# Designs tried in a protein design chat: VH-VL binders against Ferredoxin-fold anticodon-binding domain-containing protein 1 (FDXACB1). Part 18

Target 1, 94 residues: Ferredoxin-fold anticodon-binding domain-containing protein 1 (FDXACB1), of Homo sapiens (Human) (q9brp7r531to624)
Amino acid sequence: LYPPCYVHDVSFWIDQKKGFDELEFHTVARAVSQDTIISIQFLSRFQHPKTQQVSLCYRLTYQTCDKALTQQQVASMQSQFRKEIQQHLYVIPR
Short names: E, the ipSAE of ESMFold2; O, the ipSAE of OpenDDE; V2, 0.75 times the mean of E and O plus 0.25 times the DockQ between their complexes.

## First folded at step 10 (VH-VL; framework fv_sotevtamab)

Design r6 (from q3 with heavy chain G102P; at its last look DockQ between E and O 0.89; V2 from the best seeds 0.75)
Fold by ESMFold2, look of step 10:
Structure r6 (fold): chain C 94 residues (1-94), chain A 123 residues (1-123), chain B 112 residues (1-112)
Amino acid sequence: as target 1 above (94 residues)
Amino acid sequence: QVQLVQSGAEVKKPGATVKISCKVSGYTFTDYYMHWVQQAPGKGLEWMGRVDPEDGETKYDPKFQGRVTITADTSTDTAYMELSSLRSEDTAVYYCARDYYPDISYWRYFDYWGQGTLVTVSS
Amino acid sequence: DIVMTQSPDSLAVSLGERATINCKSSQSVLYSPDNKNYLAWYQQKPGQPPKLLIYYASTRESGVPDRFSGSGSGTDFTLTISSLQAEDVAVYYCQQYYSTPTFGQGTKLEQL
């Protein structure tokens, strides 16, 4: 049986003075998901026309080769990931 | 216009502490991070850490964590690097360097450097 | 940490000849949000601080002579001096700024 694959996007506002550390973003993703995230794809950069705030969007793909993931497990990992990036990366998830 | 002026050379004994100053002029001190870089004799450049002068937040390389303290005094536009428990292998030139961030990256390159401060640790 | 490896460790080049210095990173330094390689080159003469030459792998800093050029992408980068001048005798460092800054070990460029 082919292992299920789950795709979730995450978008967030950055702190433009502090800046965004993309390598640390990848590191947090792998740690929170216990390496079940197999792909992290940059999708878009958006600048709000009034506030000039910048947001970024990434696509996360969850899968394992040796155990089936459930939708509930992935949703929990995604929720925890959103908390962790807020705590570690000077971002505000949207 | 931008200048980073460091304090003079120092001679220290093993186990001592050194504190180097870096006074800036020609730009708004709180707008840019201040970094410190070690260059030991015959070796390359090694990043030690940085401070955000606006709020005092720091990051350190694990190699120096626990021995280095980097601070900023916005009333005098001066950054400081303090290195404790000096060893003979800490004999090096120490540079302050300003980063430049034209966009959104957390890490940037260094556009202005201080003249360097030689610290000699001699028994 | 991203390890930066330069080659050669030293070289000697005749005046007017081309000098080539290579820099390899242990992983990609391409920053996705702006699609730029976060790689800089510095020149350091004895008794002086490093001087920025190139950023974003290929963009020359203001005031740097056009005989200096940078190229490469991903993990493999090159600094080229098209026609060596006497004042170009120095040590050259590459540096990545995709993550916690790390420098190559340096390349000594001497006049042959």
Scores: ipSAE 0.760, ipTM 0.900, lowest interface PAE 0.8, mean pLDDT 92
Fold by OpenDDE, look of step 10:
Structure r6 (fold): chain C 94 residues (1-94), chain A 123 residues (1-123), chain B 112 residues (1-112)
Amino acid sequence: as target 1 above (94 residues)
Amino acid sequence: QVQLVQSGAEVKKPGATVKISCKVSGYTFTDYYMHWVQQAPGKGLEWMGRVDPEDGETKYDPKFQGRVTITADTSTDTAYMELSSLRSEDTAVYYCARDYYPDISYWRYFDYWGQGTLVTVSS
Amino acid sequence: DIVMTQSPDSLAVSLGERATINCKSSQSVLYSPDNKNYLAWYQQKPGQPPKLLIYYASTRESGVPDRFSGSGSGTDFTLTISSLQAEDVAVYYCQQYYSTPTFGQGTKLEQL
């Protein structure tokens, strides 16, 4: 019997000139989640037809077997993650 | 045509500071990042850092962080690389390099290069 | 940092013959959002700066002869010169820009 996993999506707008550092995105995710993220999956790329602004969507899967992980804990980590990528990366969470 | 013209060769003592320039022409200076790359004699290429001339934002390789300062003067279309606390191992040719403007990539490749500036550090 | 490893370190090829240089990255440089490999190739001759040949692994820079081609994906890449010319004698570097830019150690291509 495997421990429960929690899935959360994150979408954000990109500054096209500055670009998006996917590796740093992963690094921040692992740090904020205290290595409870087991998967980060790119889901979709969207470009606004009028503004031409680009947004990306990723799916984060949280799971751990060495400690209890609750939905509330994951939600908190997800919220913190959105704050961190906004501060660390040139993105704006949606 | 795009041109990157660097300042001339430098000879420095250990512990000194060197500042080299890269003047651009043929394009809008603020539209592209300016990067600096080190190449020791007979060795490969090492990325040092870059500056966004538009807002002055910089990124540095940890190897040089704390000793390197990259700046841009938009009034003269000139980028600068200052390296302090020079060591013998800093003896190298330093290149400025313009990146291409990719769609959404953060890191870049380099389509135009300066001619290089030799910096010699010796006692 | 992503480590780039080229092979061979040196290569001697006769004029008119095919030259093949390999480049391997320590991790994938394929960027999922735009499905492009963030890999470039450069040519450097003595006393000159590097010259961009290929970007996005397989797109040839304008002005680069057709005999130069790039291929590969993920972690394994190849630069091919279909028919070596005398002016192709140089050191060639691969460079990834998926993360902090890093270069291969270089491959010295000589005429046999």
Scores: ipSAE 0.656, ipTM 0.910, lowest interface PAE 0.8, mean pLDDT 95
ESMFold2 (binder alone), look of step 10: mean pLDDT 92; pTM 0.932

Design r7 (from q3 with heavy chain Y100W; at its last look DockQ between E and O 0.88; V2 from the best seeds 0.00; counts 0 for: pae E 2.1 > 2)
Fold by ESMFold2, look of step 10:
Structure r7 (fold): chain C 94 residues (1-94), chain A 123 residues (1-123), chain B 112 residues (1-112)
Amino acid sequence: as target 1 above (94 residues)
Amino acid sequence: QVQLVQSGAEVKKPGATVKISCKVSGYTFTDYYMHWVQQAPGKGLEWMGRVDPEDGETKYDPKFQGRVTITADTSTDTAYMELSSLRSEDTAVYYCARDWYGDISYWRYFDYWGQGTLVTVSS
Amino acid sequence: DIVMTQSPDSLAVSLGERATINCKSSQSVLYSPDNKNYLAWYQQKPGQPPKLLIYYASTRESGVPDRFSGSGSGTDFTLTISSLQAEDVAVYYCQQYYSTPTFGQGTKLEQL
């Protein structure tokens, strides 16, 4: 029996002068998910051709080995994570 | 020609406060963060904190949090570092340093440095 | 905090010979969004501020002589001076900027 595994992507615009702190991004992910995010994978960088704004996209994998997560618990964690990165990382979620 | 010119050496007693200035020229002051770095005898280089001159936002190393205040005055293109509750361990040369922002980097390296300001704290 | 450890603490090298300074970080400084190592090298002569030599581990700053080169990735980095000149006598520092900036303890390079 494999524990359920949930995958959610997050993408966001960065403030290029302030910059993006990837280490803090990982720290916020661990804190919000109570360490149930087991993988954080950088997927892509996109620069908008007109505005020159840069966005980043990461893939988050939620799982625990000792208790089953529900889809609703993961959705709540993902929603809170999007809010927290906007508050702490100079980003605007997409 | 980019220049960072710091105020002169100071001698202080324990418990006092020092405020060092860093006047910039040759670039747009608000386009770059200004950092402060301590170099104590035997301790090497230690980052203290930074300010964004555009909006006044600051970040401090926990070692100095609560004692250091970094500010920027855009009317004079001058950054300041104020260190309070001075101890003998604060005897050091203090540098202002400009970073170079990268495309997406949050933390940066320092491309231009001030000449340094010696602060001596003695009883 | 990412701890930066340099080796050796000091070294003496004859003029014209190669000098090698190592720097090790306690964590990887490879930044995934741009795939660059966030590692810089500085030279500091007595009574002077540090001078930037190299950034992104291997890119020379403008005006830095070709005899200076940087290499390495992840956690292990090297500064090489291919043919020592008298003016290269200084203390050398590595610095990571993947997180809150931290510096190595410095390596004093002397003429043998």
Scores: ipSAE 0.445, ipTM 0.846, lowest interface PAE 2.1, mean pLDDT 91
Fold by OpenDDE, look of step 10:
Structure r7 (fold): chain C 94 residues (1-94), chain A 123 residues (1-123), chain B 112 residues (1-112)
Amino acid sequence: as target 1 above (94 residues)
Amino acid sequence: QVQLVQSGAEVKKPGATVKISCKVSGYTFTDYYMHWVQQAPGKGLEWMGRVDPEDGETKYDPKFQGRVTITADTSTDTAYMELSSLRSEDTAVYYCARDWYGDISYWRYFDYWGQGTLVTVSS
Amino acid sequence: DIVMTQSPDSLAVSLGERATINCKSSQSVLYSPDNKNYLAWYQQKPGQPPKLLIYYASTRESGVPDRFSGSGSGTDFTLTISSLQAEDVAVYYCQQYYSTPTFGQGTKLEQL
């Protein structure tokens, strides 16, 4: 049997002037997850009709076969990921 | 109309520092990032870095990191590029270039360019 | 960094004929959040700065003649001049802005 997969979505608001660095987003994800993320999928873009703010949503899939990976570990990595992208990518997690 | 006007040619010795300016007009200085691009004689274009004039935030290419400093003076609508520890291979034309505002992209393309500043480094 | 490779390095075309310049990126420059290719084309004449021709792979900058067009997606892009004019003799560069901006090595377009 394949090891379990853990899926988490992340949504955040973008500073439209600063922009969003998708490549750096992936880099930070791999670093925080210690390379346990096997997939990062863009899900949706939303623009607030009143404020015109733009938000993005991505789906992160965690899986590893060379070490044990628990739901708690993934949750911790996801939490850290939200902190890291806020610090490095000029985004605000939702 | 949008204009980017750079300072004049420079001649420097190896190890010296050069600082060139780019004065803008025809638009709000703080609304657009200012980038600097290097072009060695007969060669292609290399991005060096950029500054957000509004808050002074900068990004640099690792190739120039530690030697290049890009700044902006909002009181004079002027961007600066300072390159230290000059080498012969730094001999090039340097361009300031404005990017586009309103794009959700982090990195940009360049719609207006300065006329270029030749920097010659020779012993 | 994303490496941009143009082909050919030089091209000679007769007046009125089609000129085609290709540009390849080492990885995709398609930006998922807005489904746009972050690819630009520039024209540079001797002693002048580059001039923006195309952005988002296929959108012409204001004032650029209709004979210039950009196409492609992902990693393969093309700049086409449908009918070469004498003033089109220049060096052309592609540039990606999906990541840290990088340029192709340039293609010198000459009149045959």
Scores: ipSAE 0.633, ipTM 0.906, lowest interface PAE 0.9, mean pLDDT 95
ESMFold2 (binder alone), look of step 10: mean pLDDT 92; pTM 0.938

Design r8 (from q3 with heavy chain Y33W; at its last look DockQ between E and O 0.91; V2 from the best seeds 0.68)
Fold by OpenDDE, look of step 10:
Structure r8 (fold): chain C 94 residues (1-94), chain A 123 residues (1-123), chain B 112 residues (1-112)
Amino acid sequence: as target 1 above (94 residues)
Amino acid sequence: QVQLVQSGAEVKKPGATVKISCKVSGYTFTDYWMHWVQQAPGKGLEWMGRVDPEDGETKYDPKFQGRVTITADTSTDTAYMELSSLRSEDTAVYYCARDYYGDISYWRYFDYWGQGTLVTVSS
Amino acid sequence: DIVMTQSPDSLAVSLGERATINCKSSQSVLYSPDNKNYLAWYQQKPGQPPKLLIYYASTRESGVPDRFSGSGSGTDFTLTISSLQAEDVAVYYCQQYYSTPTFGQGTKLEQL
């Protein structure tokens, strides 16, 4: 059987002037996940009708065949990912 | 109209430091990032780095990291590029270039350019 | 860094003829949030700074003649001059801004 897949979404506000570095986003994701992320999918862009703030949402899929991957491990990596993107990118996790 | 006017040509010795300026007009200085691009004689274009004049935040290409300092003076609407420890291979024309405001991306294209500043490094 | 590779390095075209310049990126420059290719084309004449021609792969900058057009997506892009004019003799550069800006090595377009 195929190893289990774990899916997590991440949403964050962006600075419209600074913008969003999608490549760096992917780079940080791979590093934090220790290359267990097999897919990063852009889901949606949302602009708040009153504040005009912009947020982005991505779906991350975790899976590995060469080592055990648990739901707890993925949750931990996801949490760390949210911290890392806040430090390296001009974003605020939602 | 938008204008980017750079300082004049420089002649430097190896090991010296050069600082060139880029004065802007025709737009709000703090609304746009300012980039610097190097072009060696007869060669292509190389991005060096950029500054956000609003808060002074900078990014540099690793090739120039540690030797280049990009700054912005909002009181004079002028961006600066300082390159230290000059080498002969730093002989080039240096351009300031404005990016485009309004895009959601982190990086942008360059819609206006300075006229360029020739820096010659020779012993 | 994303590496940009242009082809050919040089091109000679007769007046009135079509000129085609290609640009390849080492990875996709399609930006997911707005589904646009972050690829620009510049024209540079001797002693002058580069001039923006095309951005988002296919959008002409204001004032650029209709004979200039950009096409392509992902990693493969093309700049086309439908009918070469004498003033089009220059070096052309592609540039990606999906990541840290990088330029192609340039293509020298001459009149045949």
Scores: ipSAE 0.444, ipTM 0.862, lowest interface PAE 1.0, mean pLDDT 93
Fold by ESMFold2, look of step 10:
Structure r8 (fold): chain C 94 residues (1-94), chain A 123 residues (1-123), chain B 112 residues (1-112)
Amino acid sequence: as target 1 above (94 residues)
Amino acid sequence: QVQLVQSGAEVKKPGATVKISCKVSGYTFTDYWMHWVQQAPGKGLEWMGRVDPEDGETKYDPKFQGRVTITADTSTDTAYMELSSLRSEDTAVYYCARDYYGDISYWRYFDYWGQGTLVTVSS
Amino acid sequence: DIVMTQSPDSLAVSLGERATINCKSSQSVLYSPDNKNYLAWYQQKPGQPPKLLIYYASTRESGVPDRFSGSGSGTDFTLTISSLQAEDVAVYYCQQYYSTPTFGQGTKLEQL
């Protein structure tokens, strides 16, 4: 039996004056998911041509053998994660 | 030209408070964070905390949290570090250091340092 | 917290000879958004503040002599002085800035 694997991307604008703390981003992701995130992959950096704002995109992979994960559980974790990074990392989720 | 000038050496008794100044010139004070670093005699460097002079936001190393207060006065372009409840192990040289804003990262390396302020805590 | 460990704690090197100082981090200091290693090297002489030598692991700060070079990636980093000069006698520190800044314990470089 192969455990379900859920992949969700998150994109956000950063506060360029404060900057982006990648280690804290990883820490928040693992805390909110109760360590069910097994991979956090940087995908891209985008600079908006008109506003010059910078956006980052990461891919989160959720999986665990120790408990069953459902799409609803993962969607809830992803939603909470978007709230937490906005609150803690000076970012605006897209 | 960028310059960070710290206040002079201090001698304090245990339990006292010290407040060290770091006056900047040669750049826009509110554009860069100001950090404070401790170096006890014969020891390495330990980061204490920092302030963003633009909005006054601070962050402290847990080792010093509760005893350290870092502030910035934008009217005089001066940062301050106040360390309370002084102990003999707080005898050290204290440096202010400016970070380098060169990309989108939250943490940065330190390109300019003050000359250091010796604080001696003794009875 | 990312722990930075330097080796050796001290070394003595003859003038004109090569000096090598190692620094290891307890985890990667590679910052994904710019793909750079967030590691700096500082030189500190007695009675002076630290002086920045190298940032991003291998980029030499302006005014730093060419004999200083940095290398490494991820968790393992090296500062090399290709031909020791008398003025290079100092304590050298590595520092990561991927996260809350931490410094190595220092390496005392002496003239043999």
Scores: ipSAE 0.762, ipTM 0.904, lowest interface PAE 0.8, mean pLDDT 92
ESMFold2 (binder alone), look of step 10: mean pLDDT 92; pTM 0.935

## First folded at step 11 (VH-VL; framework fv_sotevtamab)

Design t1 (from r6 with heavy chain Y106H; at its last look DockQ between E and O 0.89; V2 from the best seeds 0.72)
Fold by ESMFold2, look of step 11:
Structure t1 (fold): chain C 94 residues (1-94), chain A 123 residues (1-123), chain B 112 residues (1-112)
Amino acid sequence: as target 1 above (94 residues)
Amino acid sequence: QVQLVQSGAEVKKPGATVKISCKVSGYTFTDYYMHWVQQAPGKGLEWMGRVDPEDGETKYDPKFQGRVTITADTSTDTAYMELSSLRSEDTAVYYCARDYYPDISHWRYFDYWGQGTLVTVSS
Amino acid sequence: DIVMTQSPDSLAVSLGERATINCKSSQSVLYSPDNKNYLAWYQQKPGQPPKLLIYYASTRESGVPDRFSGSGSGTDFTLTISSLQAEDVAVYYCQQYYSTPTFGQGTKLEQL
């Protein structure tokens, strides 16, 4: 028996002055998912050529062996995660 | 030229409060974070906290949270660090330090430092 | 917090000889968005504030002599002074800035 594995990407604009705290990003991910996020992978950085705004993209992998996660549970966690990073990390999700 | 000038040495009794100033010149005060670092005698450097002078936002090391208050006065281009409930182990030199010009990272190294302020806590 | 451990605690080196100071972090300080090691080195002489020498593990700050070099990645870092000068006698600190800043305990460099 193999528990399902869910993959979701998140991208966001960062605040040029405040900057982005990658370790805190991992901490928020762990907290909001109750440790069901097992992998966080940086995918890309983009700088808008006109505005000079920077966006980052990360890939989150959800999985647990204790009980199978449903797609709806993961979608809820992903939505909450997007709200939490906006509130705590000076980012605007895309 | 960038310059950070701190207030003079202080002698305090246990339980008192100290407030140290750090006046800046040679750059736009509100464009950079201002940090405070403690160095106890014969010991290393310990980060205490920082303030964003533009909006007053602060972050503190949990070791000092509850006893330290860091502020910025943009009308005088001066940052302050106030440490309350002083203990003998708070005897140290205190530095203000400016972080490197922001890029994409939230945390940065310190390119300019004040001259240091000795605070002595003795009964 | 990321713990920074320096070795040795003190070091005596003759003028003109190479000095090597090690710094180890309790976890990686590699910042994914720019793929740089968020590690700095400072020099501190008695009665003076720290002076920035190296940032991003290996980049010299402007005005720092080229005898100072930094190397390493991830968790293991080294500051090297290729030919010691008398004015290099000081305490040296590493500092990570991947997260809440923390410093190594310092390495006292003395002249033999």
Scores: ipSAE 0.694, ipTM 0.889, lowest interface PAE 1.0, mean pLDDT 91
Fold by OpenDDE, look of step 11:
Structure t1 (fold): chain C 94 residues (1-94), chain A 123 residues (1-123), chain B 112 residues (1-112)
Amino acid sequence: as target 1 above (94 residues)
Amino acid sequence: QVQLVQSGAEVKKPGATVKISCKVSGYTFTDYYMHWVQQAPGKGLEWMGRVDPEDGETKYDPKFQGRVTITADTSTDTAYMELSSLRSEDTAVYYCARDYYPDISHWRYFDYWGQGTLVTVSS
Amino acid sequence: DIVMTQSPDSLAVSLGERATINCKSSQSVLYSPDNKNYLAWYQQKPGQPPKLLIYYASTRESGVPDRFSGSGSGTDFTLTISSLQAEDVAVYYCQQYYSTPTFGQGTKLEQL
């Protein structure tokens, strides 16, 4: 019997000149999640046909074995993550 | 033709400050980051930092953080690297290097380089 | 920072022979958004700045001779000179740009 996993996707627009620091993205994700993220998976890249703006989507999987992790806690961490990436990365959450 | 032309060699005393320039031509200065790379005599290449000439935003390697200041003057298409509190270990050739970004990564490779500026720090 | 380690530190190769330089990164430099390895190779001759040879691990920069090729993925990369020419004597550096740029320590290629 495994503890529950919570999956959340995050999408954001990229500043094409500034670019996207994927390693920093992972670092911020793990920091915000307090080591509850077990997987960060790139899902898709989208380029708007008219504006040519690029967006990325990642899937974050949360799970812990040493303590109870609730859906609400994960949702809170996800919200914080969206905030953090906007502050630390040159991205705009979608 | 893209060109990066750096200022001439410098000789400095320990504790002094050096400021070298990198004037660009052949492309839109504000469209690309300008990076600075250090190379001690007979040694490898070390990234020091970069500036976005468009908004002046900078990032530095922690090794140089606090002593290095990278700036850009869009009116003259010139990037600058200022290194303070010079030490003998700062004796090196310093290169400006333009990055190129056909992708969406924040970090880049360098397609054009300045000719280098030798900075000698000695008492 | 991602540490780049080249091997060997130096090698001597006869003219017309194959030269192989390896580069290992401390972590993967495969960039997920475009599935490309963010690895570049440079050639540096004495008194000159580095010259870009390869980017995205295997794409030759314009003007670079066909005898230069890059290969590898993830953490292990190789620069190959299929037939060494006299003008190829230089120091070669790998550089990752997946994160804060870092270079290998360099490989000195000499003519045997």
Scores: ipSAE 0.633, ipTM 0.903, lowest interface PAE 1.0, mean pLDDT 95
ESMFold2 (binder alone), look of step 11: mean pLDDT 92; pTM 0.937

